# Designs tried in a protein design chat: VH-VL binders against Protein FAM13B (FAM13B). Part 18

Target 1, 190 residues: Protein FAM13B (FAM13B), of Homo sapiens (Human) (q9nyf5r23to212)
Amino acid sequence: IPLDELQQGGHPDNEVPFIVRHVVDYIEEHGGLEQQGLFQVNGNAETVEWLRQRYDSGEEVDLVKEADVPSAISLLRFFLQELPEPVIPGSLHIHLMQLSQDYNNEDEFGRKLRFLLQQLPPVNYSLLKFLCRFLANVASHHEEIWSANSLAAVFGPDVFHIYTDVEDMKEQEIVSRIMAGLLENYYEFF
Key: E = the ipSAE of ESMFold2; O = the ipSAE of OpenDDE; V2 = 0.75 times the mean of E and O plus 0.25 times the DockQ between their complexes.

## First folded at step 7 (VH-VL; framework fv_roledumab)

Design v6 (from v1 with heavy chain W106Y F107W; at its last look DockQ between E and O 0.78; V2 from the best seeds 0.00; counts 0 for: pae E 2.6 > 2)
Fold by OpenDDE, look of step 7:
Structure v6 (fold): chain C 190 residues (1-190), chain A 125 residues (1-125), chain B 107 residues (1-107)
Amino acid sequence: as target 1 above (190 residues)
Amino acid sequence: QVQLVESGGGVVQPGRSLRLSCTASGFTFSSYGMHWVRQAPAKGLEWVATIWYDGSNKQYADSVKGRFTFSRDNSQDTLYLQLNSLRPEDTAVYYCARDSSGYEDYWSPYAFDIWGQGTMVTVSS
Amino acid sequence: AIRMTQSPSSFSASTGDRVTITCRASQGISSYVAWYQQKSGKAPKFLIYAASTLQSGVPSRFSGSGSGTDFTLTINSLQSEDFATYYCQQYYSYPLTFGQGTRVEIT
């Protein structure tokens, strides 16, 4: 389902799709984020698919009773991956990749990144902001286990729709760098 | 010689529409982001809108968002600003300006290095 | 939106004077400031970018300085053709914003 079509079902205050808000709330409350490797563990595929179908059908889901944290994380990632258009639209994706040229100029890198973020559709921006806030908080409170870089490595590909090792290694690096930057400097960008 | 020439200004009543044009020459138009900046009589400069070099993205000031539409035709080296639902406070000289960053600096705007002569828009009952 | 507060609004000066115009940003914007000159009935002219880099063709008597929130345009020795209105502008983020302008008049 396109992200803009999910807006009506999102949280009234931040326009984030309900599934994302609900899953993140569950993870924050029950995730035991002090566990090493939590975001790297795959959830049960059948559970994830079952949850996905229930959310798509508008059914009420009790994540506490019906899910586990790994499956919830996988559900979140799967949601991002299954968007018809990545959170960062393809048109902006190309230019984000060009930001690698500014790696040695943090001010310029940051400035250009801010301008690009300001180009996002409102629903995309809200989702990215919400996701980055969540991840930035994880990195801040559990920095001994989860660095901005490690979280960026996990969720970056989902935000940018980078899926396989066949894809350009440089692209993966840039995506990770951008995501890490957004997490490390959340309040500067959002 | 690098040059921008605005046209389309005039006197209109509130609620009416007007379409401004800006014709570029002397440079590769399609390689540059473009802007509209306006100046009310005896007032300062106000940014109105920015468009990417390929028209893929557009940004508007809050004061004109939802009423003004920015576009460009790179095959004609022409910039357009459609002014709808005009208000008296829209009365101003409208300038088109080239972004100084060029293609090499992606689409993030820098300064306005080239300006047209401006075209006057007057909205009055 | 980032506000650019320019001062003074206007002042009188004589040929040969050293003149200074100030622009303060409502937040830190590094060096992403440009300066323009506008003569009566004319379009603005690009003078300075990156707070202190002089645009090609602009006389060396013009200079810019500053970083963060406080920026300054200086004309070392005012010439007769320099009487005009000057504007600062930030390009740190959208919306792009200008200072209110400073009118330099002849004494």
Scores: ipSAE 0.760, ipTM 0.891, lowest interface PAE 0.7, mean pLDDT 92
Fold by ESMFold2, look of step 7:
Structure v6 (fold): chain C 190 residues (1-190), chain A 125 residues (1-125), chain B 107 residues (1-107)
Amino acid sequence: as target 1 above (190 residues)
Amino acid sequence: QVQLVESGGGVVQPGRSLRLSCTASGFTFSSYGMHWVRQAPAKGLEWVATIWYDGSNKQYADSVKGRFTFSRDNSQDTLYLQLNSLRPEDTAVYYCARDSSGYEDYWSPYAFDIWGQGTMVTVSS
Amino acid sequence: AIRMTQSPSSFSASTGDRVTITCRASQGISSYVAWYQQKSGKAPKFLIYAASTLQSGVPSRFSGSGSGTDFTLTINSLQSEDFATYYCQQYYSYPLTFGQGTRVEIT
């Protein structure tokens, strides 16, 4: 199920997996992002599973006819969750934890983070850049209901594969700060 | 006495390969990131490559990506730069340099505080 | 890549002069700038990091300043051993880049 590997080979002029681009384009085109809680509500489980199976089998999917925005968001999140390795690989997590030493030095925190992001494989970097552009646009256009912090809380765990277990609380804090920082300062990092 | 000594330079034809070495002494080599920097005759300095303290991550200038490979042997306090598919524009003095970071920051690059005297690579037909 | 542009490219000066060399980054880089001195036929010598912090053993006549995009190296009273080429360098992001150099010549 390494969708990144299959999608990379099938779209020579496209650096982001097709399912990701297709779903994000649908979400951006069909709006409704003004609704509070939209990124936290689950799409219809039957619809999401049906769409997932069709993308997995290579079938054509018409999201306009067959999906709604909550289902598309759910599908995007499940794609990120189901990657064999997270977008931010586990090999970088020890160095990400070390960034906590620089919480009180914003410039050094940002510099070190920039150098770590430059170590990402090209596919991972492109996907992260694409996702952060999308989420930063949501935060900037819907600022009354979507902050960088709120979107980081939703998508941070999916990008890092670090979820809310008690022993992960320090990791959750650094993950949230990194994601929020990438969304608030998108053009400084990408 | 903190010291870096480069070797392995020479005159070669385009398309050939060379292997540069840099031997360190007088400091705990395995605690420092290291760099290669080159300087073409009568020209300025150009960063070539960086390697983390343990050799686990590397970065290259675009001009050398895919042709040069940076490695280190911490048991022998030695750096290596494999120069493949050499071009005339690779002609330069090659310096190894120590990253100025302390033990707390040895994985992120900083400035270069210790330099070797360089080894000359000439690529000519 | 972040371009570092030094000015002037060269100039002549006399012992005792106050010398100022500037370095401009193509984007904001906070204070992540280092300065180096290179004499003919020699390896570069590290002078300053963090835009303004002198490396141990560097004479106090050297100073650095600046933040953001504009940086300055100053030699307050030029000595005979200071005739050299000076480089700025950013360590804000990969690729690490140097200015083109400023050659300080004896009049």
Scores: ipSAE 0.496, ipTM 0.801, lowest interface PAE 2.6, mean pLDDT 85
ESMFold2 (binder alone), look of step 7: mean pLDDT 91; pTM 0.940

## First folded at step 8 (VH-VL; framework fv_roledumab)

Design w1 (from u1 with heavy chain W104Y F105W; at its last look DockQ between E and O 0.93; V2 from the best seeds 0.75)
Fold by ESMFold2, look of step 8:
Structure w1 (fold): chain C 190 residues (1-190), chain A 123 residues (1-123), chain B 107 residues (1-107)
Amino acid sequence: as target 1 above (190 residues)
Amino acid sequence: QVQLVESGGGVVQPGRSLRLSCTASGFTFSSYGMHWVRQAPAKGLEWVATIWYDGSNKQYADSVKGRFTFSRDNSQDTLYLQLNSLRPEDTAVYYCARDQYEDYWAPYAFDIWGQGTMVTVSS
Amino acid sequence: AIRMTQSPSSFSASTGDRVTITCRASQGISSYVAWYQQKSGKAPKFLIYAASTLQSGVPSRFSGSGSGTDFTLTINSLQSEDFATYYCQQYYSYPLTFGQGTRVEIT
């Protein structure tokens, strides 16, 4: 279902899909984020699929009773992966890849990235902002375990729908650099 | 000679429409981002809209979003600004301006300006 | 939106004076500031970009400085053709914004 059809009323500037808000709120409330590899571990596949189908059907889900943090993370990642168009649309990927020209000029890199974020459809921007706020908070509160770089490596592919081939390491580095930059400098960009 | 020439201004009643044009000459038009800037009588400059060098993306000031539409025809070296649902506060001289650098999509400074075309909205 | 506040809004000066116009951004914008000169009834003329870099053909009596939030345009030894209104502009983020202008008048 396209991202703009998942908006469920409320103020347009701050709307994110309910499943994203619900799952992220659960993860933030229930902790355990100090665990090594938590964002890299898949939740129980049967549990994740069952919960996913209930969200898709509009059923009420009580994550406290029916999920755990790994399953909630897997739900979030699956949601991002299954969007028909990635959070950062393919139409912007050419210009985002061009940011590599400015790796050695942090001010220009940040400025150009800011302008590209302002080109996002409002619904995409709101979702990206919400996700980056969540991940930046994780990096800030668990810096011994989760850096902006490590979280960017996990979620970057999901946000861009750019996944590793053996021969595409440069694209992964660009995606990670962009995502890490957003997490490290959240309030400068959002 | 590098130049920009605006046209299409006039006097109209509130709620009506105008279409402004800007013709470019003396440079590779399709390589430059372009802007509209307006200036109300005896007032300062206000950015109105930006369009990328290839026309694929546009940005508007909040005061004109939903009412104005910016487009370009790179085969004719021409910009267009469609002004719909005009209000008295849209009264201004409208300038087109060239972004500073070739083959960039992010805005920089505006290095070439047209002479402006006057839009007056009054009943 | 990033608000650009110029000071003074106007002042009188004589030929030969050193003129200083300031522009303050409502947030840090690095050096992404341009300056323009506008004479009555004319289009703006591009003077300075990147806070301090003179555009080709601009007289060397013009200079710019600043970074972050505080920017300055200086005219060393004002000439008769320099009586005009001056605008700063940020190009750090949308919406692109100008200062309200500083009018330099003949004493």
Scores: ipSAE 0.643, ipTM 0.865, lowest interface PAE 1.4, mean pLDDT 87
Fold by OpenDDE, look of step 8:
Structure w1 (fold): chain C 190 residues (1-190), chain A 123 residues (1-123), chain B 107 residues (1-107)
Amino acid sequence: as target 1 above (190 residues)
Amino acid sequence: QVQLVESGGGVVQPGRSLRLSCTASGFTFSSYGMHWVRQAPAKGLEWVATIWYDGSNKQYADSVKGRFTFSRDNSQDTLYLQLNSLRPEDTAVYYCARDQYEDYWAPYAFDIWGQGTMVTVSS
Amino acid sequence: AIRMTQSPSSFSASTGDRVTITCRASQGISSYVAWYQQKSGKAPKFLIYAASTLQSGVPSRFSGSGSGTDFTLTINSLQSEDFATYYCQQYYSYPLTFGQGTRVEIT
């Protein structure tokens, strides 16, 4: 389902899909994020699919009773991956890849990235902002376990729809750097 | 030799539409981002819109968003601003301006300006 | 939106004077500031970019300084052709914004 169709009303507070907000809230509250490898562990595929179907059908879901943290994380990642278009649209994605030329100038890199972010569709921007806030908080509170780079490596491909079997290593590196930058400098970009 | 020439200004009633044009010469038009800036009578400068060099992305000021449409024809070295649902507060000289740097999509300063075209919205 | 507060709004000066115009950004914008000169009935003219870099062809009596939030345009020795309105502008982020302008008038 396209992001714009998932938007509930025109209110800014409702721009983030319910499934994302609900899952993130659950993870923040019950995730035990002090555990190493939590974001690399795959959830139960059947559980994830079952949860996905329930959210899609509009059924009420009790994640505390019906899910585990790994499955919730997998559900979030799966949601991002299954979007018909990545959170970062293809048109902006191309320009993001060009940001590699500014690697030696952090100020210019950041400025150009800000301009690109400001040109995201509102629903995309809201989702990205929400996700980055969550991940930035994880990195901040659990710095010794989860670095911005490690989180970027996990969620970057989901946000950009970069797949190891398709995209080259350079593209993956750029995406990871951009994502890590967004997390490390969350308040500068959002 | 580098030059921008605006046209299409005039006097219109509120709610009407105008289409402004900006013709570029003396440089590779398709390699530059372009901007519109307006100036109400006896007022300061106000940024209106920016378009990437390839037209793939556009950005508008909140004051004109949903009413104005920015476009370009790189084959004709021409920039366009479609002004819809005009309001009295849209009365201004409209300048087209070139972005400072070639082959960049993010805006920098405005290094080349046209002489502007006057748009008057009055009942 | 980033506000660019320019001061003063206007003032009188004489040829030969050292003139200083200030612009304050509502937040840190590094050095992404440009300055323009506009004479009556004319289009703005590009003077300075990156806060302190003089555009080619602009007289050396013009200079810019500042970073972060506070920026300054200086005319070391005001010439008769320098009486005009000056604008600062930030290109740090959208929306792009200008200062309200400073009119330099002849005494």
Scores: ipSAE 0.747, ipTM 0.877, lowest interface PAE 0.7, mean pLDDT 92
ESMFold2 (binder alone), look of step 8: mean pLDDT 92; pTM 0.949

Design w2 (from t15 with heavy chain W104Y F105W; at its last look DockQ between E and O 0.81; V2 from the best seeds 0.00; counts 0 for: pae E 2.2 > 2)
Fold by ESMFold2, look of step 8:
Structure w2 (fold): chain C 190 residues (1-190), chain A 123 residues (1-123), chain B 107 residues (1-107)
Amino acid sequence: as target 1 above (190 residues)
Amino acid sequence: QVQLVESGGGVVQPGRSLRLSCTASGFTFSSYGMHWVRQAPAKGLEWVATIWYDGSNKQYADSVKGRFTFSRDNSQDTLYLQLNSLRPEDTAVYYCARDQYEDYWSPYAFDIWGQGTMVTVSS
Amino acid sequence: AIRMTQSPSSFSASTGDRVTITCRASQGISSYVAWYQQKSGKAPKFLIYAASTLQSGVPSRFSGSGSGTDFTLTINSLQSEDFATYYCQQYYSYPLTFGQGTRVEIT
């Protein structure tokens, strides 16, 4: 379901899809983020699929009673993975990959990234901003376990739809650097 | 002999359309990003639009989004700006300008300017 | 949008004078500033980029400085051909914006 159509189906004035807000609020409220590897483990597959189907059908979901934090994280990640277009659309990928030419010039890298983010559809921008705020907050409060780099490695592929099984590791390197940069410098970009 | 020449300006009623052209000579047009900048009579400069060297990326000022469309024909060394739904506040001299660097990211500064073409939107 | 505010709006000055024009950005823009000269009835002429780098062929009496939010164009010994309006421009983010202009009149 395209993000634009999904946002229209949300609550009035809601710029982020309800499932995303609901799941992220649950994760932030119920903690346990100190656990090593939490963002890298999968939730119970049956639980995640059952929750997914209920959100898709419009049923009420009580995450406190029916989920745990690993399942909520898995649900969030599957939502990002299953979007018809990634949060960072494929049309921007070639130019974002070209940012590798500026690895040694932080001012120019940041300027170019800012220009490219200004090309995002408003819905995509709002979702990216919401996700990066969440992840930057996690990195800030749990820095001994979760760095910006480690969170970027987990969520970068989901945001770009570029995954580890691609033979060209340079694409994954720039994706990780872009994501880490957004998390470390959140207020400069958003 | 690097030169940019704008054309297609004129006097037109509100709500009508014009198409501006900018013809380049003396340099490899397909290697440079290009811009449109306008200047209302006795006013300052206002950026209008940017297009990358290969046409893959475009951006517009908010005042013209949805009404103006720009494109380039690298085989003819020509830049186009389609001005639709013209308003009196669009009255200006329109300049095309070359982005500073060959086969490089846009935008940077604007190093070569045409002499402009006048668009007047009046009832 | 980043607002570029030039001051003063105009100068009257004599040949040989040192002229200083300032440009203030509404937020930090590093050194992504250009300066242009525009004579009456003519297209703008490119003078300076990256706040301080002089374009080839521009007389050495022109100089630029600044970083962050505050930028300056200086003409050290004003010549009669320097009568013009001067604009600063940021190219840090969209929308690209110009200052309102500073008119330099030679008495």
Scores: ipSAE 0.545, ipTM 0.823, lowest interface PAE 2.2, mean pLDDT 86
Fold by OpenDDE, look of step 8:
Structure w2 (fold): chain C 190 residues (1-190), chain A 123 residues (1-123), chain B 107 residues (1-107)
Amino acid sequence: as target 1 above (190 residues)
Amino acid sequence: QVQLVESGGGVVQPGRSLRLSCTASGFTFSSYGMHWVRQAPAKGLEWVATIWYDGSNKQYADSVKGRFTFSRDNSQDTLYLQLNSLRPEDTAVYYCARDQYEDYWSPYAFDIWGQGTMVTVSS
Amino acid sequence: AIRMTQSPSSFSASTGDRVTITCRASQGISSYVAWYQQKSGKAPKFLIYAASTLQSGVPSRFSGSGSGTDFTLTINSLQSEDFATYYCQQYYSYPLTFGQGTRVEIT
């Protein structure tokens, strides 16, 4: 389902898909994020698919009762991966790749990244902001276990739709750096 | 030799439309981001819109969003601003300006300005 | 939106004077500030970018300084052709914004 079709109403606060908000809330509340490797563990594929179908059908889901944290995380990642277009649209992706030219100039890198973020469709921006806020909080409160870089490595490919078997190492590096930068400097970008 | 020339201004009633043009010469038009800036009579400068060098992205001020449309024809070295649903507060001299740097998509300063074209919206 | 507060709005000066115009950003914007000169009935002229870099062809009596939130345009020795309105502008983020302008008038 396209991201813009998931938007309910015109209110900015409701621009994040319910599934994302619901899953993130559950993870924050019940995730036990102090566990090492939590974001790298795959959830039960059947459970994830079952949950996905229920959300798609508009059924009420009780994640506390019906899910586990690994499955919830996998569901979130799967949602991002299955978007018909990545959270960062392809039209902006090419420009993000050009940011590698500014690696040695943090100010310029940051400025250009801000401009790119401001070019996102509202629904994309809201989702990215929400996701980055969540991950930034995880990194902040559990930096000994989850660094911005480690979280970026997990979620970056999902946000940008970059996959190891398709994209080259350079793109992966750039995406990871951008994502990590967004998490480390959340309040500067959002 | 580098020059921008605006045209299309005039007097219109509220709710009407105008289309402004900006013709560039003396430089590789397709390599530069372009901007529109307006100035109401006896007022300051107000950024209106920015378009990337390839037209792939457009940004608008909130005051004109949904009413104005920015476009460009790189084959004709021409920039366009479609002004719809005009309001009295849109009365201003409209300048087209070139972005400072070639082949950049993010905006910098405005290094070249046209002489402007006057748009008057009044009943 | 980043607000650029420019001061003063206007003032009188004489040829030979040292003139200072200030622009304050509502948030930190590094050095992404430009200055323009506009004479009556004319289009703005590009003077300074990156807060302190003089555009080619602009007289050396013009200078810019500042970083973060506070920026200054200085005319070391005001010339007769410098009587005009000056604007600061930030290009740190959208929306791009200008200061209100400073009119430099002849005494």
Scores: ipSAE 0.721, ipTM 0.870, lowest interface PAE 0.7, mean pLDDT 92
ESMFold2 (binder alone), look of step 8: mean pLDDT 92; pTM 0.948

Design w3 (from t15 with heavy chain S106T; at its last look DockQ between E and O 0.81; V2 from the best seeds 0.63)
Fold by ESMFold2, look of step 8:
Structure w3 (fold): chain C 190 residues (1-190), chain A 123 residues (1-123), chain B 107 residues (1-107)
Amino acid sequence: as target 1 above (190 residues)
Amino acid sequence: QVQLVESGGGVVQPGRSLRLSCTASGFTFSSYGMHWVRQAPAKGLEWVATIWYDGSNKQYADSVKGRFTFSRDNSQDTLYLQLNSLRPEDTAVYYCARDQYEDWFTPYAFDIWGQGTMVTVSS
Amino acid sequence: AIRMTQSPSSFSASTGDRVTITCRASQGISSYVAWYQQKSGKAPKFLIYAASTLQSGVPSRFSGSGSGTDFTLTINSLQSEDFATYYCQQYYSYPLTFGQGTRVEIT
């Protein structure tokens, strides 16, 4: 379901889909984020699918009673993966190789990234900002377990819909660099 | 000789529409991002819109969003700016300009400018 | 939006004078500044990009400097053809913005 349609079902005052805000708030409240491998562990697939269907239908979900942190993380990731268009749309991907030319030119890399963010639809920007705030906080408060690079490696593919394979290897590197940069420098970009 | 030539300006009443054109020559048009910049009489320059070299992405100033549409036809080396729902504050000389670099996704400086075409919106 | 503030708004000078025009950004923009010259009734002419790099064919009496928020355009020995209005422009983020212009007039 397109991100615009999901926002229509969200709360008027937050610009992100309700499912995303609800799941992230649950994860932040119920902790355990210092545990190694937590973002790489899959929740129970049937539990995640059941929760997804209830959010899609607009039913009330009590995550405290019905979920755990691995399932909430899986639900968040699958939400990002299942968007018809990635948070950073494919039309903006064509120039990722140009960004790789600027790895050692921090000012130009940052400028190009700023323009990329400004070309996002407002709903996409709001979702990306919300996700990066969450992940940057995780990296900041649990840095001995979760680096910006490690979180970028997990969520970068979901945000871009670019996954490792032979043709995507250079693009995956730039995706990880972009996501890590956003997490490390959150307030400079958002 | 590298050249940009605007046309389609005129005098119209508020609420009417105009279509501006910019014809390019002397360079590989389809390799460059392009811009529209306007200048109200005796005023400074105002960026209006940007379009990627292939036309797939466009950006507009807030003052014209939803009213103006930027497009390009790379087979005819021509830019178009559709000006709808014109207002008196849209009165200006409209310039097309070439972005400095080929095959980019972000703006740089504007290295080639047309002569401009005048749009006057008055009752 | 990033505001670009030029000073002075106008400047009276004679040929041979050194002229300095200042442009201040409302936030840090690194060196992503261009300068343009515009004569009455003409389109702008591109002079400088990246704050300090002269475009090909621009006379060496023109120079640019600055980084961050404060930028200058300098004309070391003003010539009769240099009487014009000068604009700075940032290309750091959308919306692309110009300074309000500085008019260099003959005394």
Scores: ipSAE 0.631, ipTM 0.856, lowest interface PAE 1.5, mean pLDDT 86
Fold by OpenDDE, look of step 8:
Structure w3 (fold): chain C 190 residues (1-190), chain A 123 residues (1-123), chain B 107 residues (1-107)
Amino acid sequence: as target 1 above (190 residues)
Amino acid sequence: QVQLVESGGGVVQPGRSLRLSCTASGFTFSSYGMHWVRQAPAKGLEWVATIWYDGSNKQYADSVKGRFTFSRDNSQDTLYLQLNSLRPEDTAVYYCARDQYEDWFTPYAFDIWGQGTMVTVSS
Amino acid sequence: AIRMTQSPSSFSASTGDRVTITCRASQGISSYVAWYQQKSGKAPKFLIYAASTLQSGVPSRFSGSGSGTDFTLTINSLQSEDFATYYCQQYYSYPLTFGQGTRVEIT
């Protein structure tokens, strides 16, 4: 389902898809994020698919009762991966790749990144902001276990739709750096 | 030698439309982002819109979003601003300006300005 | 939106005077500030960028300073041709915004 179709109403606060908000809330509340490797462990594929179908059908889901944290994380990642277009659309992806030229100039890098973020469709921006807020909080509270870089490595490919079998290592590095930068400097970008 | 020339201004009633043009010369037009800035009579400068070198990205001020449309024809070295649903508060001299650098996705300062074209919206 | 508060709105000065115009940003914008001069009935003229870099062809009596939130345009010795309105502008983020302008009038 396209991201713009998931937007309920014109209210800016409701621009994040319910599934994302619901899953993130559950993870924040029940995730036990002090566990190492939590974001790298795959959830039960059947459970994830079952949950996905229920959300798609508009059914009520009780994640506390019906899910586990690994499955919830996998569901979130799967949602991002299955978007018809990545959170960062292809049109902006090209520009983001050009940011690698400014790696040695952090001020200019940040400025350009801010401008690119401002070019996102509202629904994309809201989702990215929400996701980055969540991950930034995880990194902040559990930095000994989850660094911004480690979280970026997990979720970056999902946000950008970069897959190891398709994109080269340079692109992956750039995406990871961008994502990590967003998490480390969340309040500067959002 | 570097020059921008605006045209298309005039007097129109509220709700009407105008199309402004800006013709560039003396530089590689297709390599530069372009901007529109307007100035109401006896008022300050207001950024209106930015378009990048290939037209792939457009940004608008909130005051004109949904009403104005930015475009460019690089084969003709011409910039366009379609002004729809005009309001009295849109009355201003409209300047086209060149972005300072050949940077295709981030704006800098406005280094070259046209002489402007006057748009008057009145009943 | 980043607000650029420019001061004063207007003032009178004489040829030879040292003139200072201030622009304050509502948030930190590093050095992404430009200054323009506009004479009556004319288009703005590009003077300074990156807060302190003088555009080629602009007289050396013009200078800019500042970083973060506070920026200043200085004319070291005002000349007769410098009587005009000056604008600061930020290009740190969208929407691009200008100061309200400062009119420098002849005494």
Scores: ipSAE 0.523, ipTM 0.815, lowest interface PAE 1.2, mean pLDDT 91
ESMFold2 (binder alone), look of step 8: mean pLDDT 92; pTM 0.947

